# VH-VL binders against e9q3c1r45to238: the designs that were tried, part 5

Target 1, 194 residues: e9q3c1r45to238
Amino acid sequence: EPDELRRRESDTLLSWILTRDSWGNQWQAAWVTALNYEAEKRGGPLRLSFQKDPRPQSLQLTVEKVSSVVKSTQEKVVICHVVGETLQFLVSAGPASATGSECQLYDVHLSPFHLKVEFHMEEKREDIQIRWSFTHVPETAIKIQPQAPGEKQALGVNMLSEALEDLFKHLVNAASPSVFLSTKPTQVKEAQSL
Below, E stands for the ipSAE of ESMFold2; O stands for the ipSAE of OpenDDE; V2 stands for 0.75 times the mean of E and O plus 0.25 times the DockQ between their complexes.

## First folded at step 5 (VH-VL)

Design E1 (framework fv_dupilumab)
Fold by ESMFold2-Fast, scan of step 5:
Parts: structure tokens; sequence; C-alpha cells
Structure E1 (fold): chain C 194 residues (1-194), chain A 123 residues (1-123), chain B 112 residues (1-112)
């Protein structure tokens, strides 16, 4: 019975998020922010820049399992594991010495994806903090394709795609996107570390 | 309560070696990046090295690259700094600091610091 | 490497008066994620450094509201609205935008 109540609460929270008119933009922004942070922090000979995908994305999230934790009398934390069907990014990739004109755009597609999602609610706050991450290397298929195929030779494209796939796996596992969702319709808050 | 306790400092001759340790408690050690910062007598703070929570990524100041090695043992909640080929200019108090960076947040800043351990390199 | 420059290096103040410390970086610390990767630390005599302000303007836990951080890009300011005796020590700014992480030279705040 406690588990049933926890699952209902997690489902309610996910439904609330998905019905927010700012959710799609905040979801995209949080991923782009976290991935760019990890890419720039890592450095290396390959320069990656993540961009918002202007194409609509289907954000169908399903709760796989749930647990609920009360950290104190003033805050409540709900943790759940969710499965998503598709996650897409646009990525500019090129040598670290490149100035943009030498970079090539790639479509990165993850399907399916598994996330640990944490909802933080505080007694005296009018927002909910939502954090998510891959808790370990995800069992997911990663597909990377040049946006304008034919710009590079087949062998060069294959070698770069393999290097990009390995780097994307690292960046996705390192990324920790987070958002603050106001309970008031006109307010938008960005994710913060404590 | 977060605590960081450094040890392993001492007197060494140029060309010698020392290993510093930092024992962490009061937080989930393996979730956070850790950092070493030093301060020479009468001088300001200088970043030395950082290591990710898993230990998979390490970063070094140019002055110590090739001589110092940062590592961690998450099963013992302990951070290490192996210092080889010591030079007189390595003389400093070495501080262990906890990075705010974890698997749930991106931005880095040093939220807790240890008491420091003194390293003196003298001939 | 990013060079951090503080001014003044020595700041004598009368108790109850305001104080300001400037920190300038050789390149912008504003990341595309909207954060300024500039932190302020205080080191009291005989003690370890402690975090005061992180990411430009956020007060660390337990830090009094008389401390505030402001600025963006390359120019940052730490302000103390009303200096108290317990505030004496060395103040350091630090950038964490890229490695190597670099500190300013430090500002010594003393009571007159």
Amino acid sequence: as target 1 above (194 residues)
Amino acid sequence: EVQLVESGGGLEQPGGSLRLSCAGSGFTFSDYAMTWVRQAPGKGLEWVSSISGSGGSTYYADSVKGRFTISRDNSKNTLYLQMNSLRAEDTAVYYCAKDSYDFWSGPSYFDYWGQGTTVTVSS
Amino acid sequence: DIVMTQSPLSLPVTPGEPASISCRSSQSLLHSNGYNYLDWYLQKSGQSPQLLIYLGSNRASGVPDRFSGSGSGTDFTLKISRVEAEDVGFYYCMQALQTPYTFGQGTKLEIK
C-alpha cells in the first residue's frame, strides 16, 4: 500500500511536469546546459557543442520503479526510475582548433533511455527541483548521423562517428540536468546546485 | 557534519617523495570530485589537482604535471596526492577540498576544506 | 591560463563601515549555461579557507547577508555592507570555468 501511494505520487508529478507549457523548452535547455558543461570541462582534441533541437520531441516517460524519502520535516524527496522512448540532440563537432565553419552537425538519437529522477519539494518554496541522470552506463542504443551526409569520406565519417559515440556515452553518463519548476504559471526558474 | 582530515606532510629533500592523504566523512565520498590546493609561506592560494568522484578524470596544474599523481580509494573515503621529484618551490600547506560537483549537479566550487598538512622541501 | 587580478590588495576599514573588493579576469567567466564561474573564499588567520560566495552571487550556507557578490563576465565585486571584527582575513576570488583553476592574489581586510 505504501508502494502504491508512492507510485501514484510519482505518476502525478510526471503528469504535472508534462502538462507545463514551459516543460519542453526547460527539458531541452537543461540537457544542453549539462552536456555543454561536461564537454567543455573535459576538453581534449575534439570540440563538441550541443544545441537545442528545434524539432518537436515526444517526451513519453514511464515510471519503472519508485521509492520515496523524507530528508527532514521541511523537505520531501521522491525518487523514481523512468524509461523514455526517444532522446535527441543536435551536436556540432570538429577539431579543437576549428572556428565553427569547420565543424559538422550531427543528429544524436538515444532509444530507449533510462533515468533516475529525483523530485525535491521544500515546505517554504513555491518551486519543485527536478534532477535526473543515468545512474550507470545506460543500456541504450546510440545512433549518430551527420546532418549533411556526403561532406566527408566514408572512412573518415565512420572513424569520427565511433569517436563521437564513445565521447557521447561519457558525456551523457556524466551529465546531471536539473530544473526548478515554479508552481505559479508565469514563473520560470533555472536549476541550481546546493 | 562534513569533515576532511589531511595527513602525510613532513620534511623532505629535493628530489624526494611524499604521499598526502585526506580522509572524508559526513558525505557520500564517491559522489563528489575532490581537490588539492596549496599555499606557500606568506603567499596566496594555488590550485594543484582535482579528481572526479569515480576517479576516472584527473586534472593538474602545469607546475606539477608529471611529478604529482592524484588518486582516491572510495572504499576507504580517502583522497591521495603522490608527490615525486619534490622541489623547494613545492614547500606549502596542502589543503584538501570537497568539490560541489557530483552526479546530480554540474557547477564546481569548493564548499568544504580540511585543516591542511605542511610540506617542507629543503636541502 | 585565466589570470585573476584583485584590487585592493590591502583594505583597512573602520568597524561598521562598508567594504568592497574587486576581481577581474583576463577572459569572460560567463558560460553559455548562464553561470559566472567566479567564487569568493575567506581565510582567517591560522585557519583554512572557507567558501563565501559561489557562481558570482550565491551566498554559501551560514554566510551572513551583509556579504554580497555581483558582476558578470570579467568584472566582479564582493561587498560587505557593514564590516565586523570577525570579517578580518584574506579574501580570494577564484575562477572554475576551466583548468587550471586560478585564484586572485588575495586581499587582506584589516580593522583600523
Scores: ipSAE 0.000, ipTM 0.441, lowest interface PAE 19.7, mean pLDDT 78

Design E13 (framework fv_dupilumab)
Fold by ESMFold2-Fast, scan of step 5:
Parts: sequence; structure tokens; C-alpha cells
Structure E13 (fold): chain C 194 residues (1-194), chain A 123 residues (1-123), chain B 112 residues (1-112)
Amino acid sequence: as target 1 above (194 residues)
Amino acid sequence: EVQLVESGGGLEQPGGSLRLSCAGSGFTFSSYAMTWVRQAPGKGLEWVSAISGSGGSTYYADSVKGRFTISRDNSKNTLYLQMNSLRAEDTAVYYCAKGGYDFWSGPSYFDYWGQGTTVTVSS
Amino acid sequence: DIVMTQSPLSLPVTPGEPASISCRSSQSLLHSNGYNYLDWYLQKSGQSPQLLIYLGSNRASGVPDRFSGSGSGTDFTLKISRVEAEDVGFYYCMQALQTPYTFGQGTKLEIK
């Protein structure tokens, strides 16, 4: 059916986009930006600052379910389930009034993760602008490791785990942040042509 | 999403025993300190006991020391209060509450409370 | 034990007017870490207590901005900038600096 073919084409395009190395860095930056925006908006007792992990990483993403709506010749909305093996970032955590010396750095690994996201794709001249937002609470296992070991670590790690779970919940239940991603349209159009 | 449900209250004679339970859901139970707070009929709030997230540290009001024991089973997401040698003055609504999180300040406030369970001690 | 004293114990207020409740501790609640271990709770009729303010001045999640906490050491104030009908109930301060944790005797806020 035409709707089935449209879904298959969208799945292939998104799978290709999301699994390209160039999009790994943009995806991680978008994720970090969204988390920082929501953390600052909350204004809780903890100050959380998210940073991209400077170490190289491979984001091996799989797009499992896709549903799409073509709004115009230039605009498309896609809702999809994105599954990843691992995603890592850094978190600086401390009390809301903390200076840098009162904050501690933690390595955070999300493995595996399952996201339900909405992509808004808009073609503007030579660019394809992609915005995304969470449609559901992210499902993931969270591993947290302090970078400077100490006696308060076990409690601090548990507090961060709960804070991240609560933050993920608020990415959906509150005004959901979205981030802008773009790439050159020639690459995407070549994929669509194939 | 966070929910605390107390149970186990009832009528008991002086010198008797009761065991209260508090079932938690919607949060990582083992990560938070828990507390019991009671309220006698027509009176104010009185803190009774608290327990650390791991269960390794317990704290009691002087009025209940030696008679009450707070404990938790993190595998069941349940908090308990074993009440022995009950007195008429223990008559109250008993609330369980979840400790708030702030790893720098320690457990310092209670952000979610259950509906309470009534304990009546009379002859 | 730290003794907590509230005033007034009964506070009749006209809707839309401000209200203020005082809480005094028998010793300083200011820790060397910079926090005042003083919290405020509201108990509405027939309901469980709910957190309003924690660690002196921090508003709990979902609490309207008309509620504010101030003070340090031994003298603390809870202020409601514009009282609404839904604000009626008993207000309690609590110290969590040391065990046993202790509550004030409570302030009943009533609509005139």
C-alpha cells in the first residue's frame, strides 16, 4: 500500500541518517543540549551540567518503528523508535549554589537505550533541518561512575540516577525541548534516489 | 508517580504490638532515606523514626526508643515500623514519608507523604 | 533536643491579603556547609502533610510562587504574598539539623 511504502522509505532514510558517523556527533550534542535546557528550567536543589564526552564513541543506532506524515513538499514529520547500544556523556553535579570546586564530574553511560522521538524535517534551499523531541519517557539503564572517588560516592551516584530519571520524565511531561540538526541535502537526496 | 501506601494500623491494647508497612512505588526505593511521622488526634506532627537508604543507620525519637524498630526491605520496596509495648500515648495517625535528595546536605526534608494509617491503643 | 516555636498559632486572613508565619529554633540551624536545615509543611484538612519549602528558602516542586521562605540561624519566616482559599490548613516548620527531628506546634491559617 502507499502508506506502507512511504513508511519503508522513511525508515531507510532515517536509519541511514542516524547511523552515519557525522550524525553521531550532532545527535550527542543535541541530546546534551536538550538535557541542559531542561535541567536549568527545573531549578531543583542539584545543579547539573551535561557535556559531550571528548573520547571517541560509536553511536550504533537502530530505527525500529516508523510512522510518518508528509505535511508538504518541504516538510515531513516522523515518529520513530530509536534503539541504541550505548550513549555516553559527562555530568557535573553539585548543590544549586555550587562553584566549580563544589561540583563533581561523573561519567554516564546509557546502555541500552530506547527512545520514542518525533522528528520534524524541513527542506530549506540546500539544507535539511531536523528538529526532534521526546514523545515518551526514555527507557534506559543508567551507569554512573565518579571521576574522583570518595566516601560519599554511593549516595551521590544513586542521587544522580534518580535525578536523571526525573529529568528524562520532565523532557516529555513539561514543555519538551527540541534541538536543531542540519546536513547538506545532496547526501540525503542521493540516499533517497537510491 | 511517586506513591507511598501505609497499612497495618488498628486497635490494640496497652502492652500490645503492631507492625506498620509502607509500600513505595515510582522511585528507586533504596536510594532514599525514609521516615515515620505521627499525629495524635487533634494534635500536631511528631517525628518518630528515620532510616537511611541502605538501612544501615536508624534514628528514633526518645519517646519510642527501645519500643519501636524501623526497618526496610529494599527488595520489596517496603518500609516497616515494629511497635512493641504500646501505650495510650502512641494513639495517632502514622505517616510514612520519603526523604528528599541532596547528596551534599544529606537527608534534610521529606518530599512525598503517604495517606497515613490509624493506630489506636486503648483498653 | 532542638525546640521549635511558631507564631502565631492562629492566623485569620482575608482572601487576597498577605500572611506571614514565624518559626524560631532554640539553637542555630545553620550548618557549616551553608545550609539552614529548616523546612515548611502544609497539612490541609483531612489530608496528609505536603512539603512547601526546604532548606530554608527553596520552594518544593509544584508549590506556587506566592509561597516563600526566608531567615537564617534561629529566626525563619514563611510568607504567602496573596492568600487563596486553597491555602487554609495547618503550617508546620521542622528542623532537620539533628535527630530527633522536631516540628513547631503548628499554625492554623483560616479565611476570615
Scores: ipSAE 0.000, ipTM 0.421, lowest interface PAE 24.8, mean pLDDT 76

Design E14 (framework fv_dupilumab)
Fold by ESMFold2-Fast, scan of step 5:
Structure E14 (fold): chain C 194 residues (1-194), chain A 123 residues (1-123), chain B 112 residues (1-112)
Amino acid sequence: as target 1 above (194 residues)
Amino acid sequence: EVQLVESGGGLEQPGGSLRLSCAGSGFTFSSYAMSWVRQAPGKGLEWVSAISGSGGSTYYADSVKGRFTISRDNSKNTLYLQMNSLRAEDTAVYYCAKDQYDFWSGPSYFDYWGQGTTVTVSS
Amino acid sequence: DIVMTQSPLSLPVTPGEPASISCRSSQSLLHSNGYNYLDWYLQKSGQSPQLLIYLGSNRASGVPDRFSGSGSGTDFTLKISRVEAEDVGFYYCMQALQTPYTFGQGTKLEIK
């Protein structure tokens, strides 16, 4: 069927990006950049700063829905919906007027997560643009916790955690990370000649 | 250079099981879809199953659906075919084949093939 | 399923003469992306199949220029401009437009 062919195209593109040595760093950097942009744009009484997680992470994405393909003489766009097992962020949070000493570091986990991924390819261009966004974030998928939890939590700490969860939901739903992944002529030529 | 090496073939009775393996080298294994294609003695080629590069999508010929399972371990550069409920009609040489990707066409042809491994199902 | 039909099934050829193999599909193999999802493979005696032509008319790496593919939609042709002894074997067309991928019956090319 036509849908099976398009699903295979999407899986092949995902496999290609997931095997690039630079992908993990670009994936993480794109999320950090997009989330920080949305946090600063929104403003409010809390200041959030997303940062790279130095801990190793495994990223596995699978196609959930049949892709859409739009082709013109000059460009091709492949759109697919993918599911991932776990996505993790580090974030520093505190009052907007705070210095570093008043901020606390938190872990945020999303499991599972669903993304719409767009691959944009142009003839005669030596890179591919990848854009993605959340399709939805279920309530049960989010877990937020401080990195250094105390034995007993104060009322203020509980209030902050609830406010952080609401803010995180807004930020992840608003974020639209993108990256340009360099595809050298050698790789494109090898694919065509094989 | 690209190389595919199959193993795991042998003799089985009807109703038995076998697991075939295909070890890939010389290319980024997880970037390409893979297929199993078989050939019965003195007969033509028959496509059996395919798996996407990530392993997220699998496809089967009607003759093997529900009995065979294709899988891959990208950390080991290895493709598998688990064959259950074997029938005499499954007797064939089994080839693994690498699908090629092009940005405009998608997966569309087998650019490299393994040497094949023989499966014989007889009473 | 898409049915692939080859003709002839047996093709005896004198060395140096041209040869032609036809492949017909039960439905169009032309996708909206402009490609014909038809490929040609050669299997020499005791060997694995090898790719000759992909996506209708593209010659695979290392394949001599005496081999060519043509056609569109439902009717395709593989041509060998001058047959050599090393060309003996079974030729198969395959459609990759949709699963299940299906092969033609095969054409045995042999020297007279």
Scores: ipSAE 0.000, ipTM 0.564, lowest interface PAE 12.1, mean pLDDT 82

Design E15 (framework fv_dupilumab; at its last look DockQ between E and O 0.10; V2 from the best seeds 0.00; counts 0 for: pae E 14.4 > 2, placed apart)
Fold by OpenDDE, look of step 6:
Structure E15 (fold): chain C 194 residues (1-194), chain A 123 residues (1-123), chain B 112 residues (1-112)
Amino acid sequence: as target 1 above (194 residues)
Amino acid sequence: EVQLVESGGGLEQPGGSLRLSCAGSGFTFSSYAMHWVRQAPGKGLEWVSVISGSGGSTYYADSVKGRFTISRDNSKNTLYLQMNSLRAEDTAVYYCAKGGYDFWSGPSYFDYWGQGTTVTVSS
Amino acid sequence: DIVMTQSPLSLPVTPGEPASISCRSSQSLLHSNGYNYLDWYLQKSGQSPQLLIYLGSNRASGVPDRFSGSGSGTDFTLKISRVEAEDVGFYYCMQALQTPYTFGQGTKLEIK
């Protein structure tokens, strides 16, 4: 019962955070930045470029576990393990030597996905640093499809997509995006959701 | 240098089973699709099966579907072909072939072939 | 299944002369990505097949420039500008557009 109540409270808190304008505007960008960083760092003959999906995405996260670590009298980290249903990205892929126009765009789908979300709270700060990373990546199904799939895709094309999935798994596993959220409500609507 | 070495061929009676292996070296094994192609004595080439680099996708010719199973162990750089319910018509030299890779077209062609292993099914 | 038809099945040639092998597919091998999924292989006597041409017109590494592939859609041609004794063997076209991959019957190139 106490655990359920804590989960409910955590879920409510996470839901609230996810509805914040600052979060909504930043989390996708943070993912893109982190993934691109990892892609660049990895290097190789293929260039992967992640971009924000212009389609609206609703993150539905379920909290599985919450823990807290007090680092000091002024610093606390709250760790939330969460599960999400679906996450989408756009990925441009092409040879490293290719121009952007020569790259092909792919839809990337992750389902289900597990996140470790860290809330870094400092007493003197008016913002909270949120860092997150994918966990249990092997349990996450990753599907990559060309944005314009032809009706008759060659087997080779399908296998290429599969190969990209493996690469993507690696990048997702390595990425550690972060954002800073203001603890002050920017809009009255945000305060009302508390 | 890319090398493919088949093994496991032999003589078997109809209805029997054999397991072929193909050891790959000289390339990143998990990055490429692998194929089995066979050639009956005095006949042409026949594609048998393919497995993707990750092993997540497999395809078979109708002639072997339900009887043969392609698999791979990327940690061992080894391709396998489990052949069950063998028939006389399965008699052939079995080649493992490495799938070529092109970024735009994906795996398609066979850029390297093993020397083959002979399978004979006879009563 | 895609049916691959080669012609001729037997090709006697004099060394130094050109040779041409035709391969036809029962359906177009041209993918929307712009590639023709047609390969050519050579199998010399007592040897494993070897790749000559991939994706219609690309010469494989180590393949002499006297070999060339052309065509698109359903009609493809392998050409040897000057046949050499080492070119003797069976030539196969293969489609890799869809499973099952299918080979032509093979063309036996012999020296006259």
Scores: ipSAE 0.213, ipTM 0.666, lowest interface PAE 1.7, mean pLDDT 87
Fold by ESMFold2, look of step 6:
Structure E15 (fold): chain C 194 residues (1-194), chain A 123 residues (1-123), chain B 112 residues (1-112)
Amino acid sequence: as target 1 above (194 residues)
Amino acid sequence: EVQLVESGGGLEQPGGSLRLSCAGSGFTFSSYAMHWVRQAPGKGLEWVSVISGSGGSTYYADSVKGRFTISRDNSKNTLYLQMNSLRAEDTAVYYCAKGGYDFWSGPSYFDYWGQGTTVTVSS
Amino acid sequence: DIVMTQSPLSLPVTPGEPASISCRSSQSLLHSNGYNYLDWYLQKSGQSPQLLIYLGSNRASGVPDRFSGSGSGTDFTLKISRVEAEDVGFYYCMQALQTPYTFGQGTKLEIK
């Protein structure tokens, strides 16, 4: 039963992470930063700019399987695969030389989505490094929809949506976002200083 | 193997109607724009209409606008052209064409064509 | 509408010799994304059209190396370095920059 013990430990870590106040905004910012880095590095004629989505997003993740658990006197590393229901991004897209009027906003949805997640804890550090990346599975669907017709509903806009889907798949597979979350009870100290 | 098969052509009188169909196979139908292109006897090619992969956007040549309606049923991998108020100048072979796809430039060319179906409008 | 003008309209060629077909558009076909939205098609007798060249200069799958496309903006050229008997037919350029998409008048290539 070692896989069940690893699963329960991973579930506990994931549940703890999802309840931290700092996780909610930081995970999306890290994701956006990593995707924009990959988009800039890749280049090409189409410019993509990922943006934080201000709309409420319920992020529900469950452990699918555990790849490894390593524990020593100095550190603990948990690597697992998780699945989520729906993830959405905002993406601005246009030609590489485009001005703002040539760029169009798109909603991008992944459903379901799969991640490889690494939790890294070190005794001498008072934070947890969390790194993750998308993994590919056959049932993952990516849907891209323009938010508004910023131009006439033309075939070119729909053709850009198809090109964006393939580019987005490549960028998400290349990105490896991370955050450092504090394990200190700093919220009490911050509240009193106000 | 990509295949496009048109059907529904025939003889009709001016003012009449016909519905053309194009069955697609060998590719993910809903991912590609689909086109109708026609060729009058002894004449060159004339683009008629396009529909986006999702079906959300349509465009028409001025010569058919208001009379023809392009549509698709992605659950059946089928493209349609409803032709109303037919005129003698609509007499042509009608081709179904698949839009090609390039990662950076998008779909913009017709990489596969059907065999064509003949529409004759004469009294 | 973007008008596409081909020249010549009739092109008799001796087998083994080169051939060249010109296509001019009434507006630039160069999109702000850097691509020219100009395609070339061949229609052999009794057949459907087939794609030869897309986006100005890219050969379609299965098209022999003797076919090449060049040009940018408003002026485009299709070249056949050595004409073969199987190349006989009508050649069309088409712009796909904006609807309505428009074809040139066609060029009939024939063996002398």
Scores: ipSAE 0.000, ipTM 0.463, lowest interface PAE 14.4, mean pLDDT 79
Fold by ESMFold2-Fast, scan of step 5:
Structure E15 (fold): chain C 194 residues (1-194), chain A 123 residues (1-123), chain B 112 residues (1-112)
Amino acid sequence: as target 1 above (194 residues)
Amino acid sequence: EVQLVESGGGLEQPGGSLRLSCAGSGFTFSSYAMHWVRQAPGKGLEWVSVISGSGGSTYYADSVKGRFTISRDNSKNTLYLQMNSLRAEDTAVYYCAKGGYDFWSGPSYFDYWGQGTTVTVSS
Amino acid sequence: DIVMTQSPLSLPVTPGEPASISCRSSQSLLHSNGYNYLDWYLQKSGQSPQLLIYLGSNRASGVPDRFSGSGSGTDFTLKISRVEAEDVGFYYCMQALQTPYTFGQGTKLEIK
């Protein structure tokens, strides 16, 4: 049936993406770009800056459901919902109005996460545009650097944590990352024969 | 320039209710915790309540817990204190105060204060 | 609740001389983040309180350098190096480590 065909198309596209050598870097870069755009647009006294994580990251996504497919002679759009186990950001937090303050890095994990992913394909174009966004603010508690076990935090620190978490949730909910991936096969150049 | 302007004070009988307002300007209102602090005639300062910037967290002094409700409308840059079941001991000048940030301390001091509004609870 | 105790409660000073106010907390206000959650406020007659010193030793914007805060843990001091007529009023310390936030009793500084 149509739903099974759509599922197969989405599975094939997602498998293709996940097996690409460049995907991990492009995935990270797209998130960082989109999140920093929203952070700069927002302004305010608290500043969050998102950074590329230099560590290799394992990314596993599975198709949860397919929402729609639109076809014409010139264009095809596949929209599906995917689920991932863990999404990690390296986030710098600091005051926006003060210079020279030590920035603090937070390793923020979203687990699990659910995305709406759109694959945009156009006839005779040699790339695919992939756009995604959260279907809702992740239901799993966001883990920002944990406090020491048994330590009672100052109220101000708890309120700062709440403000940072609220800002972070706002930014991730607003972000709309996208990438363009080439569909051209890798060309292997061979040395000239003698 | 940061400004805080309180209003809503007045005379009320024991058991009555009053609603105080504090209009903020000159800063990003939703980004700062806001406090109510009171001062009885001829007495020192007493902290009453705080609300976080988002409104997600509120805390109260034991003397007002269950009777007073702090709230905010960030779209109107306004802080509120709903005071129910008023007692003679609630007679005071009520100040709203803006939480100040040293980033790593979180909100930890009152950098700006309003002019105060007087609440008198008397039969 | 954390109890804040000020001494003296009445402080007559001669103009141009130094003044010192002590504030003691019933438990440590030093947090593991390195900050002492202790602030000082001045209330002049008929006026709202104003911030003088925050987080133990930081001078608020517009506050003259003759004012300084020191101390850590449970014992704190506000010093005025040279008292001026405009410094008259009630001085309060406050802890902001945990709710309820609590103020000292207040110290009335008067010119002799």
Scores: ipSAE 0.603, ipTM 0.867, lowest interface PAE 1.4, mean pLDDT 84
ESMFold2 (binder alone), look of step 6: mean pLDDT 94; pTM 0.959

Design E16 (framework fv_dupilumab)
Fold by ESMFold2-Fast, scan of step 5:
Structure E16 (fold): chain C 194 residues (1-194), chain A 123 residues (1-123), chain B 112 residues (1-112)
Amino acid sequence: as target 1 above (194 residues)
Amino acid sequence: EVQLVESGGGLEQPGGSLRLSCAGSGFTFSSYSMTWVRQAPGKGLEWVSYISGSGGSTYYADSVKGRFTISRDNSKNTLYLQMNSLRAEDTAVYYCAKGGYDFWSGPSYFDYWGQGTTVTVSS
Amino acid sequence: DIVMTQSPLSLPVTPGEPASISCRSSQSLLHSNGYNYLDWYLQKSGQSPQLLIYLGSNRASGVPDRFSGSGSGTDFTLKISRVEAEDVGFYYCMQALQTPYTFGQGTKLEIK
């Protein structure tokens, strides 16, 4: 049972996913969706709305190694550990009863991060489902700061930022972002009608 | 429909060079591995070279290692085979073929083939 | 390299009769993922090869159900339940477990 084919499979799959033009956008959109879902599910006195940071950002991911491979004739699961330098988001925060004018914008970044990524493949659907979750979130990895910092902030801003960091740690650990990628080629036409 | 159209074959002298092209259409070219397979006159099929969808992984038969280079330009949906230091034994019809189901089983079979282009190496 | 050996090399059959082609590999083609990395191709005279069976037993799109593949590990069989005139050509097995990919020497199916 040679390992060369296993390496070829992992290289082919990972290369295909990471070289897609849309990957960075899908990656960030999946995070925003999952974080917003967990924020709504948790509830509480604060309302959070996560948004993709529109500023240009490079997604610097390093695959450490495939930690395990589970294979069957119908389904394949490949597990990889992925290290990244920075995840950046915008978050709008305010009271649960608030609307736009009562909310404050914050910059959120998580640096560095370490993810467990599962690639699920099902032959019958010709889809690749990619799921990921944190393997560990270091105490100092998460930083949140207001977009309008400095002298304009009230004394209470320190308490709010601390509360947001604690909440974001919870949301990040609870979030299970995923995407479904189609492996289908372009539509083919029949040579003859049925 | 999936189509692969080859070109670039011809007559060359030993030690010469040729570049084969294979234009793909009807599928998302960058998502699939590609391969070259050759067939000498009156002989069977011989695998020559493989390239992954992104171009990041390439493999070669021992008989062509160091002489042939497989490459692809995904923006042009085109596969290439640069053939250097040609030998009489390289005389064959060269087929390009599309990999099937790389995402499930890895590179495991070739589901569509081009019509072939003839390479003749003789003095 | 994995060596692929086919038998018979020449197979004359009468239309409507069954045909079987054997393919043996010098090492197991069964991967830990449960797949046998053995494919069958047909090349008709003057034409490019075409895929018939992939990963041991899966019929390619458009291939008639009279074609079937079976076997595991090192011994594989391609069966045609009722040979038709259009089935004439060279049949090749190929292993895709590891590079270099290797083909069998080919079996010529002819009508009697």
Scores: ipSAE 0.000, ipTM 0.478, lowest interface PAE 16.8, mean pLDDT 78

Design E17 (framework fv_dupilumab)
Fold by ESMFold2-Fast, scan of step 5:
Structure E17 (fold): chain C 194 residues (1-194), chain A 123 residues (1-123), chain B 112 residues (1-112)
Amino acid sequence: as target 1 above (194 residues)
Amino acid sequence: EVQLVESGGGLEQPGGSLRLSCAGSGFTFSSYAMTWVRQAPGKGLEWVSSISGTGGTTYYADSVKGRFTISRDNSKNTLYLQMNSLRAEDTAVYYCAKGGYDFWSGPSYFDYWGQGTTVTVSS
Amino acid sequence: DIVMTQSPLSLPVTPGEPASISCRSSQSLLHSNGYNYLDWYLQKSGQSPQLLIYLGSNRASGVPDRFSGSGSGTDFTLKISRVEAEDVGFYYCMQALQTPYTFGQGTKLEIK
C-alpha cells in the first residue's frame, strides 16, 4: 500500500516535469544535440543537421508505470517509459561538402514516440542535481518527408527521404540525449551522447 | 570496381514461381538503393521494383504488386526478387541496377547494371 | 503514371554529324529543389543498359563530353555533337520523379 502511494506520487511528479513547456524544450534540445553528435560521428557522404521545430506545438505525454528504482548512499535512479503522440524535428540534409543552397529541409516525425527515461538524482553537498537521460524504444514509427507538404514530391527525393528514415532509425537508436538540471536556479546543462 | 551478377532465371509454367538473386561487389551494398528493371523480347525497358539501402522501404510497378517481393540481405551483399503467380507477360530479361552515387538525389538514377538473367513463362 | 514519349524512334546518322533525341513527359519533371528528374540510358546490342546522363544534364562517369542533356519541365533533349560508330544502340529516357519509374519507348540510333 505505502509503496503504491509512493509510486503514484512519483509518477505524478515525473509526468508534471516531462509535460511542462520549459522542460519539454530542454529534452527536445537534448535530442537535437545528441542526434547531431551521432550524425557527425557516423560521417559518410551525407551531412545531417537536426534542428528543433520553432513552431508552437501542443505536446501531450503519458508516463507509463515506473519500471525500476535503484539507489545508493548519494544516488537514486528511477526508470520509466514515456509515450507521446508525435515528436517532431527539422533536419537539413545534403552532400558532406554542401553549403546552404545544396541542402534540403525535411520534417522528421516519431509517431507514436516511446522513450525510456532514466531519472538520476544525485546529492552534491547542499544541492540535488537531476540528470534525465532519454533513449528511444524501437517500437516507435519514424517518418521523414520534405518540409513542403501539399505538393507532389519527386520520387528520387521521396526515396532519399526513405533512406534518411533508415539512417535516422540508426541515429535515434544510437543517441543517448541527456538534460542536466540543478535545484539551484542558475545551473542548467545539456549533455551529449557519449 | 562495381559488379552486379544476376542469377535464378529459367523456364516456368504460368502460375509458377522463381526467385532471382543479384550479388553485388565493389561498393558498400547497404548504402545504396537497388532496383529490378525488365525487358521483354524485342521491347523496351520496364521498371519493376526498388528497395532502399536498409530494406525498410519497397516500391513496385502495378503489374507486379501482390505477386513479386523485393528483398535484400546486406550481410551477403545480395538483392532478391521473389516472383509468384507468374504470367506469360512476365517473360523478360531481368536486370539488377544500383542506385546512383549522387547521395543527395538518392536512387533517382541507376549508375551500374548487371548482365541480366532471362525468365521465360510458357506452357 | 507519367508517360514518356521519345522522338524519333529511328535515327539514322552519318558518322561525324550531330544527332538529337527528344523526350517529352506527360507531367513536369521539375522538382522544387531545382532538379529535373530525367535520366538517359544507352543499350548497345546484346548488352545491358548504361547510364549516360542523370538529373537532366549531368554526364555519368566515363561518358564522353560529346554527349549532353538539356531541357526542363516536360521537354528534354539528348544531343550527340559528333556521332561515332560506338554510339549505335537504343537510347532511353526515364523519369524518376514519381513511382512508377517510366521509360520512353526507345530510339534506335544507326549509322548510315
Scores: ipSAE 0.000, ipTM 0.484, lowest interface PAE 14.3, mean pLDDT 76

